Miniprotein binders against q6w4x9r395to579. Designs and how they scored, part 211

Target 1, 185 residues: q6w4x9r395to579
Amino acid sequence: GHCSLEGGSFVTTFDARPYRFHGTCTYILLQSPQLPEDGALMAVYDKSGVSHSETSLVAVVYLSRQDKIVISQDEVVTNNGEAKWLPYKTRNITVFRQTSTHLQMATSFGLELVVQLRPIFQAYVTVGPQFRGQTRGLCGNFNGDTTDDFTTSMGIAEGTASLFVDSWRAGNCPAALERETDPCS
Key: E = the ipSAE of ESMFold2; O = the ipSAE of OpenDDE; V2 = 0.75 times the mean of E and O plus 0.25 times the DockQ between their complexes.

## First folded at step 16 (miniprotein)

Design xg7 (at its last look DockQ between E and O 0.77; V2 from the best seeds 0.71)
Fold by OpenDDE base, look of step 16:
Structure xg7 (fold): chain B 185 residues (1-185), chain A 105 residues (1-105)
Amino acid sequence: as target 1 above (185 residues)
Amino acid sequence: SAEELEREAKELVEKGLEKLRRGDPSGLEKIVEGVRLAVESGSPELIAEIAEKALRLAEELLEQGRYEEAAELVARVAELLIEAGDDPWVYLMIRWLEWYIEEAK
């Protein structure tokens, strides 16, 4: 399964459903029992302009009982809050520079993350087949059905992205907006 | 003062946790009040600490098959935190608990 966060506010789920939203919060991208130690992948969005439609991805966070890894445009920060030199390696996670503009987080448990740092901060999430039907969050449920990707954390299927996205907030933030204007930066 | 709120919040939560463990429904209200006071204090650290204690009890309740009580506890705590909480781990715990509760149905 492949999930992408592109163009500042566009998301394509594991089931290949595209949608967009404007929010300035931390959201759960991927929650799964296949991730060790109750792990999850999160996305941090912030304002990139004056209007509510000007939002962009600014960081990706892997969080578990054992690990916290924050990948932003400028640095990789781990559990102790210190910026790390790359490659950074734990028992089952490695973060390294893939190219001059791309970072990669490789894992031993079937999760791969590629982050484009410049010119636009974008993220690409890949999960193995063992994750099928066992994922939740903004990346969807990876069950081959696009019609139920907007399932909230409470198991309610939503028709719009805004309510769906809000249900996966990982912080106290304003409600997400769904707008038709392109926030491409 | 903030210190007074912190002390009161901690006391209420501890008392509430003990009562709820014993099946006394008044425990829930004490926990909720404790969380509310933590929110009022404006201390992110206190909010996270108290919320985590409450959510850990929810986990215990689930392990004991007390699904309804766990669900109510999680829902009430989540409602308060949405307004003031900002700890990603606490939110993640809520999401895990929601998942477990759903699977228990």
Scores: ipSAE 0.783, ipTM 0.895, lowest interface PAE 0.6, mean pLDDT 92
Fold by ESMFold2, look of step 16:
Structure xg7 (fold): chain B 185 residues (1-185), chain A 105 residues (1-105)
Amino acid sequence: as target 1 above (185 residues)
Amino acid sequence: SAEELEREAKELVEKGLEKLRRGDPSGLEKIVEGVRLAVESGSPELIAEIAEKALRLAEELLEQGRYEEAAELVARVAELLIEAGDDPWVYLMIRWLEWYIEEAK
């Protein structure tokens, strides 16, 4: 399964459902029991461009009971707040530079993350077939049907991207329907 | 005043945790009130601390088969965090507990 976070806050889910949103927050991108230690992948969005409504990806975070790996446009790579030299390796995770503009996080548990640093900060998530039907978050539920990919954290299928995205917030941030430019930090 | 709110919030949460752990349902309302006071105090560190304590009790309740109590506690804490929470781990704990509760039913 493939999920992408591109340009002006565009997302394509594991079931190929495209959507766009405008928000400034940390969001749960992928949550799955297939990730060890209650792991999840998160995406951080912030204001970008000349328009106050434009937002873009500024960091990707892998978070579990053991690790907090941050890959950001302002920081190279950290784990639990400490900067790490690349390649960086744990028991089941390796983060390395694939090219001058791309970093990759490879894992033994079926998750792969590729981060484009330049010219635009973008992220590409790949998961193995064992994740089918066992994901939640901004990347959708990976069940082969796009009609319920907007399932909220409460298990409710929404018709609009903004309500769905707001349900996956992992921080105190304004809802997209309220304001475009005044996020909380 | 903020220091008074912090002291009161901590006391309410600790008392509420003790009561709910023993099966006294009045403990839930004390925990919720304590979290609300922590939010009012404006201390991000305190908010994260007491929210995490409450959510760890929810895990304990699930392990004991006390599913309805765990669900209520998680729901009430989640409502309060939309106003003030800034710790991604606390949010992730809430989402995992919600999913675990769904699976247990």
Scores: ipSAE 0.602, ipTM 0.820, lowest interface PAE 1.1, mean pLDDT 83
ESMFold2 (binder alone), look of step 16: mean pLDDT 75; pTM 0.713

Design xg8 (at its last look DockQ between E and O 0.04; V2 from the best seeds 0.00; counts 0 for: pae E 4.3 > 1.5, placed apart)
Fold by OpenDDE base, look of step 16:
Structure xg8 (fold): chain B 185 residues (1-185), chain A 82 residues (1-82)
Amino acid sequence: as target 1 above (185 residues)
Amino acid sequence: STTRLRIEFRDISEEQAKKVEEIIREEAERSGVDVEFEYHDGRLTVEARGEDPWIYLFLRWVEWYLEIELPDVEIEVKKVES
């Protein structure tokens, strides 16, 4: 399954459902029992302009009981806020520079993350087949059905992205704005 | 929904407790989690309140921190309110 966060506010789920939202919070991107030690992948969005619609991805965070990795445009932060030189490896996770503009987080448990640093901060999440039907968050449930991707953290299927996205907030933030559009922009 | 957790650090010195308090307070602020601290006789108690799932992510962060920075300190977690 492939999930993408592109164009500042566009998301394509593992099931290939595209949607758009505007929020300035941290959101659960991926939760799964397949992630060791209660791992979760999170996306941090912030305001990029003056209007409510000007939001962008600014960081991706992997957090478990064993690891905390924050990938932002300028740095990779681990170990209680310490910046790390790349490649960085710990236990079953490796972060390294894939290209001049791309970082990759590789894992031994079937999660891959590619982050485009410039010119737009974007993220691409890949999970193995073992994750099928066992994912939660903004990337959807990876069950091959796009119609139920907007399932909230409480297990309620929503028809629009707004309540869906808001349910996956990882902090106290304002409600997100939504627009169903093609992420290919 | 809002969840309240009680996190207890055992066999921790007062000096260590102050450091832990500082670090956890900073993280809690970033996370939007409310925290209160009490130290007594080698035990630091942290009362944390936040929304699911963030409160539990905060807990995981705390556990992560302990694993690395305070490997000899024991932790006990209780759910007080949900």
Scores: ipSAE 0.024, ipTM 0.354, lowest interface PAE 4.3, mean pLDDT 88
Fold by ESMFold2, look of step 16:
Structure xg8 (fold): chain B 185 residues (1-185), chain A 82 residues (1-82)
Amino acid sequence: as target 1 above (185 residues)
Amino acid sequence: STTRLRIEFRDISEEQAKKVEEIIREEAERSGVDVEFEYHDGRLTVEARGEDPWIYLFLRWVEWYLEIELPDVEIEVKKVES
């Protein structure tokens, strides 16, 4: 299965459903029991361009009980906050420079991540067939049905990408209007 | 940073509440999340506190396990400030 994060703000799910969103937060891209040690893949979005409402992908994070691997648009790769020379290898994860513009994270558990660093920061997620029907997050549920790919973290299928994406937040990302300074608080 | 969540279940039996508590307690141990339970008159309230992003991953795992084990149980989650 293939999931892509392209053009800064576009996503195509494992079931080939495309959508676009804007939000300043970290989101769960892929959650699955097939990932060891409570692993999850997360995507970080931040403000981009001239418009205050426009955001784009700035980092991808693989998090497990053993690792917090961050691949960011500044081309620094870290594990648990420590910068790493490439190629970087653990027992089940290898991160290496695929080309002058692409990094690859290969794993022994059926997850592959390719990150394009230039000219635009983009990410491509590939999972093996064992993940079928066993995924949740921004990449969808990988069940062959695009009509329920916008299923929230509570199992509710939404008709809009914004509500779906918001349910997959992995951090404190309050709405600006709710958190703008009130005269009385 | 640290986040606090209130997770509420309404109209569930004592048997269902025990199953929910088992699921939540096991995942809380795995995620380093502190949990407290209160069951009263068909309502189970869970106060959860933990570090970001682990508390959000804890919540998403709990939601997934509950959908599998207790699909008819409704879950309501509120973020508790301060």
Scores: ipSAE 0.229, ipTM 0.605, lowest interface PAE 4.3, mean pLDDT 81
ESMFold2 (binder alone), look of step 16: mean pLDDT 81; pTM 0.784

Design xg9 (at its last look DockQ between E and O 0.01; V2 from the best seeds 0.00; counts 0 for: pae E 2.4 > 1.5, placed apart)
Fold by OpenDDE base, look of step 16:
Structure xg9 (fold): chain B 185 residues (1-185), chain A 82 residues (1-82)
Amino acid sequence: as target 1 above (185 residues)
Amino acid sequence: STTRLRIEFRDISEEQAKKVEEIIREEAERSGVDVEFEYHDGRLTVEARGEDPWIYLFLRWVEWRLEIEMPDVEIYVEKVES
């Protein structure tokens, strides 16, 4: 399954449902029992302009009981807040430079992350088949049904992206704005 | 339920076919879809077999990747009835 965060405010779920939102918070992208040590993947969005519609992805965070990895446009930061030289390796995670503009986080547990640093900060999440039906967050539930992708953290299926996205906030942030559209358009 | 799809790429070179094959194999592996390839006279035919809905997700991601990486390549899809 693939989940993409593109164009600053576009998301395509594991079930290939595209949607758009504008928010300036940290959101849970992926939670799953298949991630070891209570791992979760999160996305940090911030203002990129003066209007409410000018928001963009600024960082991706993998957080578990053992590891905290923050990938931003300029650096990779770990638990101790220090920028790391690449490649960075833990027990089951490796972060390395894939190309001049792309970083990759490879894992031994079926999660892959590719981050495009420039010209637009974008992220691509890939999970193995073992994650089917066992994911939650902005990337959806990976059950092959797009109609229930907007399932909130409380297990309620929403009809709009804004309420869905807001339910996956990791802190107190402004409400998200949404417009469902094709991220490839 | 198992579904069989036939995916065709027309007017492509052998080199292009190899690239397409590589992309499809990668997606097939991640999706748990079985694929077979045949290239003949500028046409690549892919036989894909997998469970619904996963085979269709596979197809969607293949189309998406090819749109980005090989935008000039047209994709033709047919569901093969069992």
Scores: ipSAE 0.323, ipTM 0.684, lowest interface PAE 1.4, mean pLDDT 91
Fold by ESMFold2, look of step 16:
Structure xg9 (fold): chain B 185 residues (1-185), chain A 82 residues (1-82)
Amino acid sequence: as target 1 above (185 residues)
Amino acid sequence: STTRLRIEFRDISEEQAKKVEEIIREEAERSGVDVEFEYHDGRLTVEARGEDPWIYLFLRWVEWRLEIEMPDVEIYVEKVES
């Protein structure tokens, strides 16, 4: 399955459902029992322009009980706060420079992350077939049906991206609906 | 930083509350979250404290497990400001 985080705040789920949101928070992108050590993939979004409606991806974070790997738009890769030279390798994870503009995180547990650093910070998530039906988060539930990809953290299918995205916040931050209703400056 | 959550379950039996407590305790230990339980008059209240983002991941695991293991129980969550 493939999930993409592109442009400002455009997302395409594992089931190919596209949506956009406007938020400045850390969000749970992918949570699954297939990730070892309570692993999760998270995405950090921040304001990217002069208006409230301009938000973009600024970092991706892989977090487990063993690692906290942060790949940020300033091209620095850290693990547990320590900057790493690439290629960087643990038992299960390798992070390396794919091209002058792209980094890749490959894992032994079926998760692959490709990050475009320039001209715009974007991310591409690939998971193996063992993840089918066993994911939660902004990338959706990977069940082959786009009509329930907006399933919230409480298991409720929503018809709007804003309610869905707000349910996956992983920090103290305002709701996405509040940003959509605020006047643009 | 550290976050505090109040998690509440209403109109549940003592038997249901015991099962919920077992699920929450297991997930709390996995995520390094401190929990305290109080059950009274069909209401179970849980005070949870932990580091960000782990406490939010803890909450999402609890929600997911309850959806599967106890689908008849409804969870209410609020962030407690210090």
Scores: ipSAE 0.415, ipTM 0.739, lowest interface PAE 2.4, mean pLDDT 83
ESMFold2 (binder alone), look of step 16: mean pLDDT 88; pTM 0.877

## First folded at step 17 (miniprotein)

Design xh1
Amino acid sequence: SAEELEREALELVEKGLEKLRRGDPSGLEKIVEGVRLAVESGSPELIAEIAEKALRLAEELLEQGRYEEAAELVARVAELLIEAGDDPWVYLMIRWLEWYIEEAK
ESMFold2 (binder alone), alone request of step 17: mean pLDDT 76; pTM 0.718

Design xh10
Amino acid sequence: SAEELEREAKELVEKGLELLRRGDPSGLEKIVEGVRLAVESGSPELIAEIAEKALRLAEELLEQGRYEEAAELVARVAELLIEAGDDPWVYLMIRWLEWYIEEAK
ESMFold2 (binder alone), alone request of step 17: mean pLDDT 75; pTM 0.715

Design xh11
Amino acid sequence: SAEELEREAKELVEKGLEKLRRGDPSGLELIVEGVRLAVESGSPELIAEIAEKALRLAEELLEQGRYEEAAELVARVAELLIEAGDDPWVYLMIRWLEWYIEEAK
ESMFold2 (binder alone), alone request of step 17: mean pLDDT 76; pTM 0.717

Design xh12
Amino acid sequence: SAEELERLAKELVEKGLEKLRRGDPSGLELIVEGVRLAVESGSPELIAEIAEKALRLAEELLEQGRYEEAAELVARVAELLIEAGDDPWVYLMIRWLEWYIEEAK
ESMFold2 (binder alone), alone request of step 17: mean pLDDT 76; pTM 0.723

Design xh13 (at its last look DockQ between E and O 0.01; V2 from the best seeds 0.00; counts 0 for: pae O 7.3 > 1.5, placed apart)
Fold by ESMFold2, look of step 18:
Structure xh13 (fold): chain B 185 residues (1-185), chain A 105 residues (1-105)
Amino acid sequence: as target 1 above (185 residues)
Amino acid sequence: SAEELEREAKELVEKGLEKLRRGDPSGLEKIVEGVRLAVESGSPELIAEIAEKALRLAEELLEQGRYEEAAELVARIAELLIEAGDDPWVYLMIRWLEWYIEEAK
């Protein structure tokens, strides 16, 4: 399964449902029992211009009971607040520079993350088939049905991206803006 | 003072946890009041600490089949954190407990 976070605050879910939102918060991208130690993948968005409708991805976080790995747009990688030289390896996670513009986090538990650092900070999440039907968050539920990909943290399918996205906030932050009708405006 | 609020918040939460664990439903309101005092104190560390303790009790209640009590505790803590919480780990715990409760139904 593939989930992407691309410029202009665009997201494509594991079931290939695209949507856009504008918000300034940390959000849960992927929560799954397949991630060890109560793990989750999170995305951090911040303002990228002079208006609230201009937000972009600034960091991706893998959080568990053991690790808090942060990959930031400033090209710094930390674990539990300490900067790490690449390649960085734990018992089940390896973070390394894939190319001059891309970092990769590879794991033994079926999660792979590729982060494009330049020209635009973007992230690409890949999960193995064991995750099918066992995910929640901004990347959707991976059940092959796009009609319920906007399922909130309370298990309710929403009709709008903004309510769905707000339910996955991992902080006290302003509400996300309504969906735009034109991705270029 | 903030120090007095923190001490009172911790005491209320500990008393509430003990009461609720023993099946005394008045413990829930004491936990909620303690979390509210922690929010008033303005200490993110204290808010995260006591919220996590309350959420671990919710997990214990769920394991004991006390689903309605667990669900109410999680919902009450989540409402308070919408106004003041900023610790991603506590939010993740809430989402795990919500999922577990949904699965148990």
Scores: ipSAE 0.599, ipTM 0.816, lowest interface PAE 1.2, mean pLDDT 84
Fold by OpenDDE base, look of step 18:
Structure xh13 (fold): chain B 185 residues (1-185), chain A 105 residues (1-105)
Amino acid sequence: as target 1 above (185 residues)
Amino acid sequence: SAEELEREAKELVEKGLEKLRRGDPSGLEKIVEGVRLAVESGSPELIAEIAEKALRLAEELLEQGRYEEAAELVARIAELLIEAGDDPWVYLMIRWLEWYIEEAK
């Protein structure tokens, strides 16, 4: 399954359903019992301009009981608040530079993350087949059915992206908006 | 004028969406005409807005099992937008819908 966060505000789920939203919060991208030690992948969005529609992905965070890895726009990889040199390796996670503009987080448990740093901060999440039907968050449930991808944290299927996205907020942040993107931006 | 085209485009699309939702095939042609007018206006914002509305209906149709109607709608919209350049979001929607339609067959 492949989930992508592109263009600052676009998301394509594991089931290949695209949606967009504007929010300035940290959201859960992926939770699964297949992730060890209560691991979760999160996305941090922030304002990139003056208008409410000017939001963008600014960081991706993997958080578990053992690790906190932050990949940000500044090419800073932080584990538990400390900047780390690349390649950075833990017991089952390796973060390294894939290309001049891309970082990769490889894991031993079937999660892969590629982050494009420039010119646009984008993220690509890949999970193994063992994750089928066992994922939750903004990346969806990876069950091959696009119609139920907008399942909230409470297990309710929503019809709109905004309500769906809001349910996966990791903190107390403003509500996400489903607004038209300026094609000129 | 551009403003007149915009008004007419929006009106046609809204009427078309309603008709097609109700199963009236004339709705498709109204939507198509509305999109055409939007393209003619040269307003990227208008094109994106109208196209998105149409494509969202296509999604609804798919969810309702109305695959043929959805497929036709998506195809017609895609054809109109090829020459006008695609809004990134609209492009993604089209590709997704096309994929969905193929998988549903």
Scores: ipSAE 0.017, ipTM 0.235, lowest interface PAE 7.3, mean pLDDT 87
ESMFold2 (binder alone), alone request of step 17: mean pLDDT 77; pTM 0.731
ESMFold2 (binder alone), look of step 18: mean pLDDT 76; pTM 0.725

Design xh14
Amino acid sequence: SAEELEREAKELVEKGLEKLRRGDPSGLEKIVEGVRLAVESGSPELIAEIAEKALRLAEELLEQGRYEEAAELVARVAELIIEAGDDPWVYLMIRWLEWYIEEAK
ESMFold2 (binder alone), alone request of step 17: mean pLDDT 75; pTM 0.708

Design xh15
Amino acid sequence: SAEELEREAKELVEKGLEKLRRGDPSGLEKIVEGVRLAVESGSPELIAELAEKALRLAEELLEQGRYEEAAELVARVAELLIEAGDDPWVYLMIRWLEWYIEEAK
ESMFold2 (binder alone), alone request of step 17: mean pLDDT 76; pTM 0.729

Design xh16
Amino acid sequence: SAEELEREAKELVEKGLEKLRRGDPSGLEKIVEGVRLAVESGSPELIAEIAEKALRLAEELLEQGRYEEAAELVARVAELLIEAGDDPWAYLMIRWLEWYIEEAK
ESMFold2 (binder alone), alone request of step 17: mean pLDDT 77; pTM 0.731

Design xh17
Amino acid sequence: SAEELEREAKELVEKGLEKLRRGDPSGLEKIVEGVRLAVESGSPELIAEIAEKALRLAEELLEQGRYEEAAELVARVAELLIEAGDDPWIYLMIRWLEWYIEEAK
ESMFold2 (binder alone), alone request of step 17: mean pLDDT 76; pTM 0.720

Design xh18
Amino acid sequence: SAEELEREAKELVEKGLEKLRRGDPSGLEKIVEGVRLAVESGSPELIAEIAEKALRLAEELLEQGRYEEAAELVARVAELLIEAGDDPWLYLMIRWLEWYIEEAK
ESMFold2 (binder alone), alone request of step 17: mean pLDDT 74; pTM 0.701

Design xh19
Amino acid sequence: SAEELEREAKELVEKGLEKLRRGDPSGLEKIVEGVRLAVESGSPELIAEIAEKALRLAEELLEQGRYEEAAELVARVAELLIEAGDDPWVYLMLRWLEWYIEEAK
ESMFold2 (binder alone), alone request of step 17: mean pLDDT 77; pTM 0.727

Design xh2
Amino acid sequence: SAEELEREAAELVEKGLEKLRRGDPSGLEKIVEGVRLAVESGSPELIAEIAELALRLAEELLEQGRYEEAAELVARVAELLIEAGDDPWVYLMIRWLEWYIEEAK
ESMFold2 (binder alone), alone request of step 17: mean pLDDT 74; pTM 0.670

Design xh20
Amino acid sequence: SAEELEREAKELVEKGLEKLRRGDPSGLEKIVEGVRLAVESGSPELIAEIAEKALRLAEELLEQGRYEEAAELVARVAELLIEAGDDPWVYLMVRWLEWYIEEAK
ESMFold2 (binder alone), alone request of step 17: mean pLDDT 75; pTM 0.714

Design xh21
Amino acid sequence: SAEELEREAKELVEKGLEKLRRGDPSGLEKIVEGVRLAVESGSPELIAEIAEKALRLAEELLEQGRYEEAAELVARVAELLIEAGDDPWVYLMARWLEWYIEEAK
ESMFold2 (binder alone), alone request of step 17: mean pLDDT 74; pTM 0.692

Design xh22
Amino acid sequence: SAEELEREAKELVEKGLEKLRRGDPSGLEKIVEGVRLAVESGSPELIAEIAEKALRLAEELLEQGRYEEAAELVARVAELLIEAGDDPWVYLMIRWFEWYIEEAK
ESMFold2 (binder alone), alone request of step 17: mean pLDDT 74; pTM 0.699

Design xh23
Amino acid sequence: SAEELEREAKELVEKGLEKLRRGDPSGLEKIVEGVRLAVESGSPELIAEIAEKALRLAEELLEQGRYEEAAELVARVAELLIEAGDDPWVYLMIRWAEWYIEEAK
ESMFold2 (binder alone), alone request of step 17: mean pLDDT 74; pTM 0.691

Design xh24
Amino acid sequence: SAEELEREAKELVEKGLEKLRRGDPSGLEKIVEGVRLAVESGSPELIAEIAEKALRLAEELLEQGRYEEAAELVARVAELLIEAGDDPWVYLMIRWIEWYIEEAK
ESMFold2 (binder alone), alone request of step 17: mean pLDDT 75; pTM 0.709

Design xh25
Amino acid sequence: SAEELEREAKELVEKGLEKLRRGDPSGLEKIVEGVRLAVESGSPELIAEIAEKALRLAEELLEQGRYEEAAELVARVAELLIEAGDDPWVYLMIRWLEWLIEEAK
ESMFold2 (binder alone), alone request of step 17: mean pLDDT 75; pTM 0.706

Design xh26
Amino acid sequence: SAEELEREAKELVEKGLEKLRRGDPSGLEKIVEGVRLAVESGSPELIAEIAEKALRLAEELLEQGRYEEAAELVARVAELLIEAGDDPWVYLMIRWLEWYLEEAK
ESMFold2 (binder alone), alone request of step 17: mean pLDDT 76; pTM 0.714

Design xh27 (at its last look DockQ between E and O 0.89; V2 from the best seeds 0.59)
Fold by OpenDDE base, look of step 18:
Structure xh27 (fold): chain B 185 residues (1-185), chain A 105 residues (1-105)
Amino acid sequence: as target 1 above (185 residues)
Amino acid sequence: SAEELEREAKELVEKGLEKLRRGDPSGLEKIVEGVRLAVESGSPELIAEIAEKALRLAEELLEQGRYEEAAELVARVAELLIEAGDDPWVYLMIRWLEWYAEEAK
């Protein structure tokens, strides 16, 4: 499964459902029992302009009982607030520079993350087949059905992205705003 | 004081968890009260700890086939905690609680 966060406000789920939202919060991208130590992948969005529609991804965070890895737009990789040299390796996670503009987080448990630092901060999440039907969050449920991707944290299927996205917040933030998807996305 | 609230919260939650584990329904109310006090204390660490303990008990209850009790526990705790803090870990724990609540249905 491939989930992408692109263009500042666009998301494509594991089931290849595209949607757009504007929010300034931390959201759970991927929650799954397949992630060890109650792990989850999160996305941090912030304002990138003056209008409410000018929002962008500014960081990706992997959080578990054992690890807190932050990849930020400032090309800083931190673990629990401490800057780390690359390649950075934990028990089952390795963060390294893939290219001059891309970082990669590789894991031993079937999660791969590629982060494009420039010119636009973007993230690409890949999960193994063992994650099929076992995922929750903004990246959807990876069950091959796009119609139920907007399932909230409470198991409610939403028709619009706003309530869906808000249900996966990892902080106290303003409500997300929904916009139509770009046909070119 | 905040410290007093934290201490009392922890005590109530621990007692509540033990009671609920034993099948005493009064345990849930103690947990709820403890969680309330924890929220009042404003300690994200404590809230996270309580959430984690609740999650563990929920898992235990599910393993025992006590689905309704697990669901109720998780629902009540999640409800109290959802607006309690701004720590990502707390929210993650809440999301896990919500997951188990859903699965318990």
Scores: ipSAE 0.423, ipTM 0.755, lowest interface PAE 0.9, mean pLDDT 89
Fold by ESMFold2, look of step 18:
Structure xh27 (fold): chain B 185 residues (1-185), chain A 105 residues (1-105)
Amino acid sequence: as target 1 above (185 residues)
Amino acid sequence: SAEELEREAKELVEKGLEKLRRGDPSGLEKIVEGVRLAVESGSPELIAEIAEKALRLAEELLEQGRYEEAAELVARVAELLIEAGDDPWVYLMIRWLEWYAEEAK
């Protein structure tokens, strides 16, 4: 299964459902019992400064009981806040420079993350078939049916991306917007 | 003091978890009060610890077919934890609690 986070805050789910949102927050991208130690992949969005209220991906976080790995434009930071030289390796996770513009996080549990650092920060998530029907978050539920990919954290299928995205917030932050232009005050 | 709030919160939660595990419904009241004290203490580590313990108990209750007890535990704890602020780990525990609440239905 493949999920992508591309420029302009575009997301394509594991079931190939595309959508766009704008929000300044950390969101749960992928939550699954297939990830060890209550693990999840999270996406951090912040203002881009390109147009009214537009946001862009600024970091991807892998978080579990034992691991915290933050990948941002200029650093990889772990549990103690210490920046790490690449390659960085734990028992199940290796983060390394794939190319001059891409980092890769490879794991033994079927998750792969590729982060494009330039020209813009983008992320590509790949999960093995064991994740089918076993995911929640911004990447959807991976059940082969795009009509219920907007399932909220409370298990409700929504018709709009903004309500779906808001339910996956991992922080105290404002509601997300689908529309690209804000009214002027 | 904050340290005494943390100590009281941990004691209440541990006792409440054990009581609820045994089928004593007063355990939920103790857990809720303990979570409230943990949030008041402002200790993100304690709040995360308590959230995880509630998650483990919810999982146990579901395995035992005690769906209404699991749903109530999750609903009560998740609402309090939302007030804890913006720690991503705490929010991840809330999302796990919400997942278990759906399974309890």
Scores: ipSAE 0.546, ipTM 0.805, lowest interface PAE 1.3, mean pLDDT 82
ESMFold2 (binder alone), alone request of step 17: mean pLDDT 78; pTM 0.736
ESMFold2 (binder alone), look of step 18: mean pLDDT 78; pTM 0.735

Design xh28
Amino acid sequence: SAEELEREAKELVEKGLEKLRRGDPSGLEKIVEGVRLAVESGSPELIAEIAEKALRLAEELLEQGRYEEAAELVARVAELLIEAGDDPWVYLMIRWLEWYIEELRKRG
ESMFold2 (binder alone), alone request of step 17: mean pLDDT 76; pTM 0.721

